# VH-VL binders against Monomethylamine corrinoid protein 2 (mtmC2), part 32

Target 1, 218 residues: Monomethylamine corrinoid protein 2 (mtmC2), of Methanosarcina mazei (p58978)
Amino acid sequence: MTNTEIFNKLTNAIVTQDIAGCAKLTQEALDAGISPLDIITKGLSPGMKIIGDKFEAAEIFLPQIMMSGKAMSSAMEILTPELEKTKVEGEEGTGLAITFVAEGDIHDIGHRLVTTMLGANGFDILDLGVDVLNETVIEEAAKRKGQKIILVGSALMTTSMLGQKDLMDRLREENLRDSVKCMFGGAPVSDKWIDEIGADATAENAAEAAKVALNVMK
Key: E = the ipSAE of ESMFold2; O = the ipSAE of OpenDDE; V2 = 0.75 times the mean of E and O plus 0.25 times the DockQ between their complexes.

## First folded at step 14 (VH-VL; framework fv_erenumab)

Design J2 (from K2 with light chain G90Q; at its last look DockQ between E and O 0.65; V2 from the best seeds 0.00; counts 0 for: pae O 5.4 > 2)
Fold by OpenDDE, look of step 14:
Structure J2 (fold): chain C 218 residues (1-218), chain A 119 residues (1-119), chain B 110 residues (1-110)
Amino acid sequence: as target 1 above (218 residues)
Amino acid sequence: QVQLVESGGGVVQPGRSLRLSCAASGFTFSRYLMHWVRQAPGKGLEWVAVISFHGSYKYSVDSVKGRFTISRDNSKNTLFLQMNSLRAEDTAVYYCARYYDYSGAFDVWGQGTTVTVSS
Amino acid sequence: QSVLTQPPSVSAAPGQKVTISCSGSSSNIGKNYVYWYQQLPGTAPKLLIYDNNKRPSGIPDRFSGSKSGTSTTLGITGLQTGDEADYYCQAWDSSLSAWVFGGGTKLTVL
């Protein structure tokens, strides 16, 4: 199979909640010499994007989303060790990364990957999980005022992405904006969006996220 | 210690309503999907319903749709199952179960609460 | 009738090995992970195996899971009297859009 064919099959495995197939194809892709990053960005993530779109269109429901997530998780179990081989060694004292997925969004695979990469690069981690209220993020930031903190939010859906703007507004209202760095990611997130909401940075993938976070925290 | 404790079971007549509760402790309740699973006397396990982290999404088995409603109060670490229009076939031990999305398993179960629907 | 099919009962003497089968279809076991639960008499189910063959913390290695095609098998070695229980397989069913369980297998230790 060509790389493109493999990517398409991976995408389809996610879209059809083929957990076993997704794992198998992931291994096959690795065996074929495809990079873990390409497997994720060109195969798996597009599938999750489709799932998100279908959910918004009411074509699928919560169980399908969950199982697609599980399919991706099965792939990530295979890919994570490979990704870690290419990680950049971080320095101590990089700061605390508070990671979360926006309210209304239960897609956590990307979030977990980002969290893993941040940890691997020297960040202390406070993982708030998925479907996290902005109020919770604010509370955690407030509790740790004075610490070197970066908020790392993820959103797969446009609707959940909008919560990022609200979060930024709330940080300003609570006089916390200057005490934290803010980075957001996800398929719908762009540099333009980051500028619009007044955040500090974005990244296209988990590997880049770690690098960007390091730079932001310097 | 991670724990789930169900309550609210009892004996009711057909057509009546009952509300079950599940008190969670020992973990961050709002970070987990929660389920109800039931077991009729001498029978196997049957999945009933699921609710997302903050209740944004709910899903239930067809046989209870329109009659049962799953909900949660994260401020009280409590899961609920409102059961209306109860039928004899709803007689069962009802378990609340924590769903660990990473493993995809029901990794924590309560002791169950018994619901008996009889005339 | 349960979507997943298990034998109603199995039995063996202490120290022996037993296997419990669970058969499904392409829409459940065929494409999704399988889970196993132990239910001791008068108690709630307990997770025994997840992701086909993984053991949660606290589950002894006497318990094992395997999957092939549309079927899965729970293996118990060194059978103990305390293993007497009902065992349930479970999977997601893509066709039904539901979590489905087997009918359960009663294990008797002779």
Scores: ipSAE 0.018, ipTM 0.626, lowest interface PAE 5.4, mean pLDDT 90
Fold by ESMFold2, look of step 14:
Structure J2 (fold): chain C 218 residues (1-218), chain A 119 residues (1-119), chain B 110 residues (1-110)
Amino acid sequence: as target 1 above (218 residues)
Amino acid sequence: QVQLVESGGGVVQPGRSLRLSCAASGFTFSRYLMHWVRQAPGKGLEWVAVISFHGSYKYSVDSVKGRFTISRDNSKNTLFLQMNSLRAEDTAVYYCARYYDYSGAFDVWGQGTTVTVSS
Amino acid sequence: QSVLTQPPSVSAAPGQKVTISCSGSSSNIGKNYVYWYQQLPGTAPKLLIYDNNKRPSGIPDRFSGSKSGTSTTLGITGLQTGDEADYYCQAWDSSLSAWVFGGGTKLTVL
């Protein structure tokens, strides 16, 4: 079976909540020599995009997106050891990624993927989880002043974007803005918004997020 | 100590309403999906409803759609089940359950509260 | 009948081994992970096995789970009188859009 065929099957396994099939196809892709990163970015992530679109269109509901997330998690359970095997402990200068979800409920699946990709690219990880207050992010950054830090936040709604502005304003007030890099994601987040709030970067998908984070931390 | 404590059960006539509460403690409530699961006397477990982290999304089993509403108040660490138009077949012990999305498991359960619907 | 089928009862003496079967379909056990719960008399269920065969912290290794096709099995070795309980298998069912449980198996330790 071609790589394109296996990527399409992985995508369909996510979209149809075929957890056992997704795990099996993930192992088959590894056995065929396909890199863990390609499996994620070309097979699994496109499936999550499709399921997110279907959820927004009310074609599926909360349980289905939860089960697609479990299928993704089952694949990541297989892939994480392989990512760790091919990645070296964070080298001098890679840094700490503090990851969090400001708005929680649906975006968590993308958050888990981005966090995994950052770790796979050599970052140390502090995952603050979901529904994280800006004050908590600021406290964790302040504790680690002098370390090489990138803040990686996710948002779903326009009101979440205002929280991103509030976080940037508070970082400036606390004299922490120069101590950290800031990357924000989410469907409404644009390059223009990033410039407006004075953040450092955005990315459209998990593979891009890891690459952008590495470049920002150079 | 992680725990869930249900309350609000009782004996009611068919067609009446009850509101169940579930008090959470020992963990960050807003970081978990929550469920209600019920168990009729001498019978097995039946899943009833699920609610998302912030309560924006909810889903329930077909037999209670339009009658039961799951909700939460994260500022009070409390889960609710509003049960309207109660029927005899709704007689059960009602459990709240924490759902850990990485394992997909109902990993913490309350002690249950008993609802009896009887003429 | 329950969507997942379990024997209504099993029994064995202390120290012996039992297995509890659970049968489903392609819309539940066939494509989804299976979970097992122990319910002691008069108490709430307790998670025993997750993701087909994994044990949460504090569950001894004399409890085991397995899955094959559309069926799953809970194994219990070194039976103790305190294991007397109802045991439920559970999975997501995509056709019903519901978390479904087996009808339960009453374990009697004679």
Scores: ipSAE 0.547, ipTM 0.837, lowest interface PAE 1.9, mean pLDDT 86
ESMFold2 (binder alone), look of step 14: mean pLDDT 93; pTM 0.945

Design J3 (from K3 with heavy chain R31S A33V D56T; at its last look DockQ between E and O 0.46; V2 from the best seeds 0.00; counts 0 for: pae O 2.8 > 2)
Fold by OpenDDE, look of step 14:
Structure J3 (fold): chain C 218 residues (1-218), chain A 119 residues (1-119), chain B 110 residues (1-110)
Amino acid sequence: as target 1 above (218 residues)
Amino acid sequence: QVQLVESGGGVVQPGRSLRLSCAASGFTFSSYVMHWVRQAPGKGLEWVAVISFHGTYKYSVDSVKGRFTISRDNSKNTLFLQMNSLRAEDTAVYYCARYYDYSGAFDVWGQGTTVTVSS
Amino acid sequence: QSVLTQPPSVSAAPGQKVTISCSGSSSNIGKNYVYWYQQLPGTAPKLLIYDNNKRPSGIPDRFSGSKSGTSTTLGITGLQTGDEADYYCQAWDSSLSAWVFGGGTKLTVL
């Protein structure tokens, strides 16, 4: 089986909520020498994106999303130990990362992974969870004005991604923009988008996110 | 202690309205999806409605669509069910239930509040 | 009429084993996790089993769940008088786009 075939099968396992199959395929992928990061970014994450799109199209409902999430989690249980083997020890005192999933978005697997990677690289973590109101993010940033802070937002859906722009605008309105660094990620997020909304950075995956965050905070 | 407490039940005539409340305590209310489930006298459980963390997602069973509206006030840790155009078949104990998003289970239930629709 | 089918009642003596069946279809039990709830007389339901066969904290290992195909079974060993209750299976139904319950099974301890 080619790597591409394995990735497609992983994607399909997520889309069809095949939890057992997803775990099995994940192990097979590892056994085939595919990196954990590739398994996630090329196989599993594309599946979650499809699920997000289907949700927006009202083709699936919350329980199905959750089941897909469980499939993803099943895979991550297998991958996490492997990912940890490749982790680079970061410097302490890098700052506080406030992590969250955008309002209207409940997809937290990527969020959790990014949060984990940030923590592993020396960031203090404030995890606000999923479906987080921009006001909540602003309040937390305001409470910690003067601290070295990076906001790390995730969005899987286009609709939830739009909230990132609003957040940036609100940060400017509240005179907090200069007090924080802002990084956003998710399948629909691009460099162009980051430039458009005036954010500091984006990353393609959790590993890169940690590296980018370290650089942004220097 | 994690707790849900329903209120607002009573006896009403058909066609009337009633608003149920569910007060949550002991957990971060805004971090949980919430449901209403009802049980007619001597009958089984029936799912009624669901609402996501901040109300972005709302869905209800077909038999109550257009009549019942689920909502929440996270600042008050309260779940609501507005029931309009009540029918005899809506007579039941109404439970609010917390949805555990990792398991997909109704892991916390209130004691229920009784709604009786009779002429 | 409930989407999931349970026997209306089961009975056994203390110390014995009982099983409660719940049958569904490919759109509910076949594709989705199954949950079980215990409802003691005059009380609200309580989660007993989640994700087909997992027990929440505080639920004794006398309670077990299993799933096969479009059916699930709740097992209770070492039956106690305090187990007398109604038991409900539950799943998401993809066809109906709803959470569905079984009709409930009344367990009587003889």
Scores: ipSAE 0.048, ipTM 0.641, lowest interface PAE 2.8, mean pLDDT 90
Fold by ESMFold2, look of step 14:
Structure J3 (fold): chain C 218 residues (1-218), chain A 119 residues (1-119), chain B 110 residues (1-110)
Amino acid sequence: as target 1 above (218 residues)
Amino acid sequence: QVQLVESGGGVVQPGRSLRLSCAASGFTFSSYVMHWVRQAPGKGLEWVAVISFHGTYKYSVDSVKGRFTISRDNSKNTLFLQMNSLRAEDTAVYYCARYYDYSGAFDVWGQGTTVTVSS
Amino acid sequence: QSVLTQPPSVSAAPGQKVTISCSGSSSNIGKNYVYWYQQLPGTAPKLLIYDNNKRPSGIPDRFSGSKSGTSTTLGITGLQTGDEADYYCQAWDSSLSAWVFGGGTKLTVL
């Protein structure tokens, strides 16, 4: 199979919740010499975007998005060790990345990838996980005031994005806005949204997210 | 240390309601998808309902759709099942189960609470 | 209704090996991972096997799982009296939009 055929099959495996097929196709892609990052960004992530759109449109429901998430997780189990082999040694004082998925969100697949890439690019990591309350993020940032901190939040659905605005408002209320950098990502997040809420950055994919995070921390 | 404890079961007549509770302890409750699973007397396991981390999304097996509602209160570490329009076939031991979505496993179960629906 | 089909019972003596089969379809076992649960008499189910063949911490390697096509198998070696229980296979079913269990297999250790 060509690379394009493999990517299309990976996307379709996510969209149809073909968990066993997704794992097999992921290994086949690696065996064909396709980079782990390309497998994720060109095959798997497009499938998760399609699923997110279908979920938002009420074409599928909680179990289907959970099973597409399981398919992605099965692929990531294969890919994460390979991604860690590409680690770039961080420059001195890169900073702490506090990573989280917004309150009310049900999947953290993009979150895991971004967290992995940030660690591979030299950041210290505090991974707060999924369904993280804004108050928790504020508390962790406040504990570490004076450190080089970037907050990295992910949202998979439009309904989760309003919490990003609330977080920025609370950071300003608590006089913490200037002590942290804030980057938000996920399928629904745009440059216009970042400007609207007064955050620092967004990125198109996990590799770009790591580069953007390094730039804003300079 | 990780524990789930169901309560609220009892004997009721057909057409009535019950609300089951499941108290969670020893883990970060809000980090887990939760389910209800039931077992009729002398029979096997049947999945009933699932709820997302924050409770925004939920889904139920067809046989209870429109009658049962799963919910959660993360500030009290409690899962609920509101059971309306109860039928004799709803008679079962009801388990709450913790679900780790990366493994896809029901990895922690409570001891169950018994619901008996009879005239 | 047992979407996944298991034998109703199996038996063997202490120290022996048993295999418990579970058969499904392309909409469940064929495209999804399989899980196994043990239910000791009078107790709640307990996870034995996840993702077809993996054991959670605390489950001895006497318990094993495998999957082929639309079928899966739980293997138990070195049988002990404490293994007497009901065993359930489980998978997601895409056609039913449901988590489905087998009908259960009662293991008797004689």
Scores: ipSAE 0.657, ipTM 0.887, lowest interface PAE 1.3, mean pLDDT 86
ESMFold2 (binder alone), look of step 14: mean pLDDT 94; pTM 0.949

Design J4 (from K3 with heavy chain R31S A33V; at its last look DockQ between E and O 0.75; V2 from the best seeds 0.66)
Fold by OpenDDE, look of step 14:
Structure J4 (fold): chain C 218 residues (1-218), chain A 119 residues (1-119), chain B 110 residues (1-110)
Amino acid sequence: as target 1 above (218 residues)
Amino acid sequence: QVQLVESGGGVVQPGRSLRLSCAASGFTFSSYVMHWVRQAPGKGLEWVAVISFHGDYKYSVDSVKGRFTISRDNSKNTLFLQMNSLRAEDTAVYYCARYYDYSGAFDVWGQGTTVTVSS
Amino acid sequence: QSVLTQPPSVSAAPGQKVTISCSGSSSNIGKNYVYWYQQLPGTAPKLLIYDNNKRPSGIPDRFSGSKSGTSTTLGITGLQTGDEADYYCQAWDSSLSAWVFGGGTKLTVL
């Protein structure tokens, strides 16, 4: 099979909640010499995006989202050890990364990957999980005022992405904006969006996210 | 200690309503998807309903759609099941269960509360 | 009536090995992870096996799970009297959009 064929099959495995197939194909992809990052970005993530779109369109429901997530997770269990082999050890003392998935969003694969990469690059990690209220993020930022902090938010859906603007507004209202760095990612997130909401940065993938975060925190 | 405690069960006539509660403790309730699972007397387990972290999304088995509603109050660490238009076949022990998204398993169960629908 | 099929009962003597089968289809066990639960008499179910063959903390290695095709098997070695219980397999069914259970197997320790 060509790499493209493998990617398409991975995408389809996610979309159809074929957990066993997803794991198998992931291993096959690795065996074929495809990088873990490519497996994720070209195969698995596109599937999750489709799932997100279908969910927004009310074509699928909560359980399907959950099971697609499980399929993704099964792949990540295989990929994580491989990813760790390619991780560049970062400098200690880079600061605290508070990571979360936006309210109304339960897609955590990208979030988990970004969190892992940030940790691997020397960040202390506070993982708030998924479907996180903006108020929770604000509270955590407030508790740590004066510390070197970067907020790292993820959103897979356009609807959940909109909450990022609200978060930024609230950070300003609470006089916390200047005390934190803000980075957002996810399929719908663009540079234009970041500029619009007044955030500091975005990244296309988890590897880039770690690099960008390091730069932002300098 | 992680714990779930169901309450609200009882004996009711067909067509009546009942509201079950599940009190959670020992963990961050809002960080978990929650389920209801029931077990008829002398029978096996049957999944009933699921609710997301903050209750934004809900889903239930077809046999209870339109009659049962799952909800939660995270401020009170409580899961609910509103049961309307109860039928004899709804007679069961009802369990609340925590769903661990990483494992995909029902990893914590309550002791159950008994619902009996009888004329 | 159950989507997943289990034998209604199995029995063995203490110290022996017992296996409990669970048969499904391509839409459930074939595609998705299988879970096993133990239900002691008069108690709530307890997670025994997740992701086909993984044990939660606190579950002894006497308990094992395996999956092949559209079927799964729970293995119990060194059977103890305390293992007498009902055992349920469980999976997600993609066609039904529901979590489904087996009919349960009553394990009797002779």
Scores: ipSAE 0.738, ipTM 0.913, lowest interface PAE 0.7, mean pLDDT 93
Fold by ESMFold2, look of step 15:
Structure J4 (fold): chain C 218 residues (1-218), chain A 119 residues (1-119), chain B 110 residues (1-110)
Amino acid sequence: as target 1 above (218 residues)
Amino acid sequence: QVQLVESGGGVVQPGRSLRLSCAASGFTFSSYVMHWVRQAPGKGLEWVAVISFHGDYKYSVDSVKGRFTISRDNSKNTLFLQMNSLRAEDTAVYYCARYYDYSGAFDVWGQGTTVTVSS
Amino acid sequence: QSVLTQPPSVSAAPGQKVTISCSGSSSNIGKNYVYWYQQLPGTAPKLLIYDNNKRPSGIPDRFSGSKSGTSTTLGITGLQTGDEADYYCQAWDSSLSAWVFGGGTKLTVL
């Protein structure tokens, strides 16, 4: 089986909520020598994008997107240990990454991958989880004023993305904007959006996010 | 300690309405998908409804669609089930259940509240 | 009439091993993970097994789960009188768009 066939099967397993099949195909892809990053970016993530689009179009409902999320999580349980084998111990003073999924109803599995890759690149991690209020992010940043901090948030849906602007506005209001770096990711986030809200960076995938975060913190 | 406590059950006539509540404590309520699951007397478990973290998205089993509405108030750590047009077959113990979407499990259950629909 | 089929009852002596079977279809157990719940008399269900064979914290390893094809099995070793309960298998069913349970198995410890 070609790599393209494996990627298409992974995408379909996400789209059809084939949880057992997704885990099996993920292991088969690893056994075939396909990199964990390629499995994610070429097979799994395209499936989650399709599911997100169908959900916004009301073609599927809450249980289906939850089960596609479970399929993604099951694949990530296999892939995360393999990704961590590329971890580089950070130099003292790399910084603290405060990672979170912005407020919203959709669990963003990409958050787990971003958090893992940041840790693998030497960041200390404070993982706030999902459905995180901007107030919580502000409080944690304020507690640690004077430390090297990068805030790393993500959105899957366009409505979740608008909370990123509110967070930037609140950081300015609290005189915290200069004490942190801010990176936002997710399917709707663009360089234009980052410029509009006055944040520091975005990235297209978790591995790029780690590299961008390192550069922003230099 | 993590806890769920249901209330609002009772005896009602067919066609009437009832609202169940579930009070959550000991965990961050807004971080969990929540469900209702019911158990008719002497019978097994039946899933009833699910609600997303903020309550924007909901889904119910076919037998209650259009009659039951799940909702939540995260500021009060409370889950609700509005039950309209009640039928005799809705007679059951109703459980509130916490669902952790990574495990896919109903990992915390309340003790249940009894709804009896009888003439 | 349950979507997932379990024997209505099983029994075994204290200290023995018992297994409880659960049979489904390709739309539930075949493509989805399986979960097991214990319901002691007069109480709410309690999670025993998730994701086919994993135990939550606090569940002793004498409880085990396995899955093969469209079937799953709960195993209980070192049976105790306190294990007397109803046991339910559960999975998501993609055809019904529902979380479905087995009809339950009453375990009697004789």
Scores: ipSAE 0.560, ipTM 0.844, lowest interface PAE 2.0, mean pLDDT 86
ESMFold2, look of step 14: ipSAE 0.485; ipTM 0.805
ESMFold2 (binder alone), look of step 14: mean pLDDT 94; pTM 0.945
ESMFold2 (binder alone), look of step 15: mean pLDDT 94; pTM 0.949
OpenDDE, look of step 15: ipSAE 0.704; ipTM 0.883

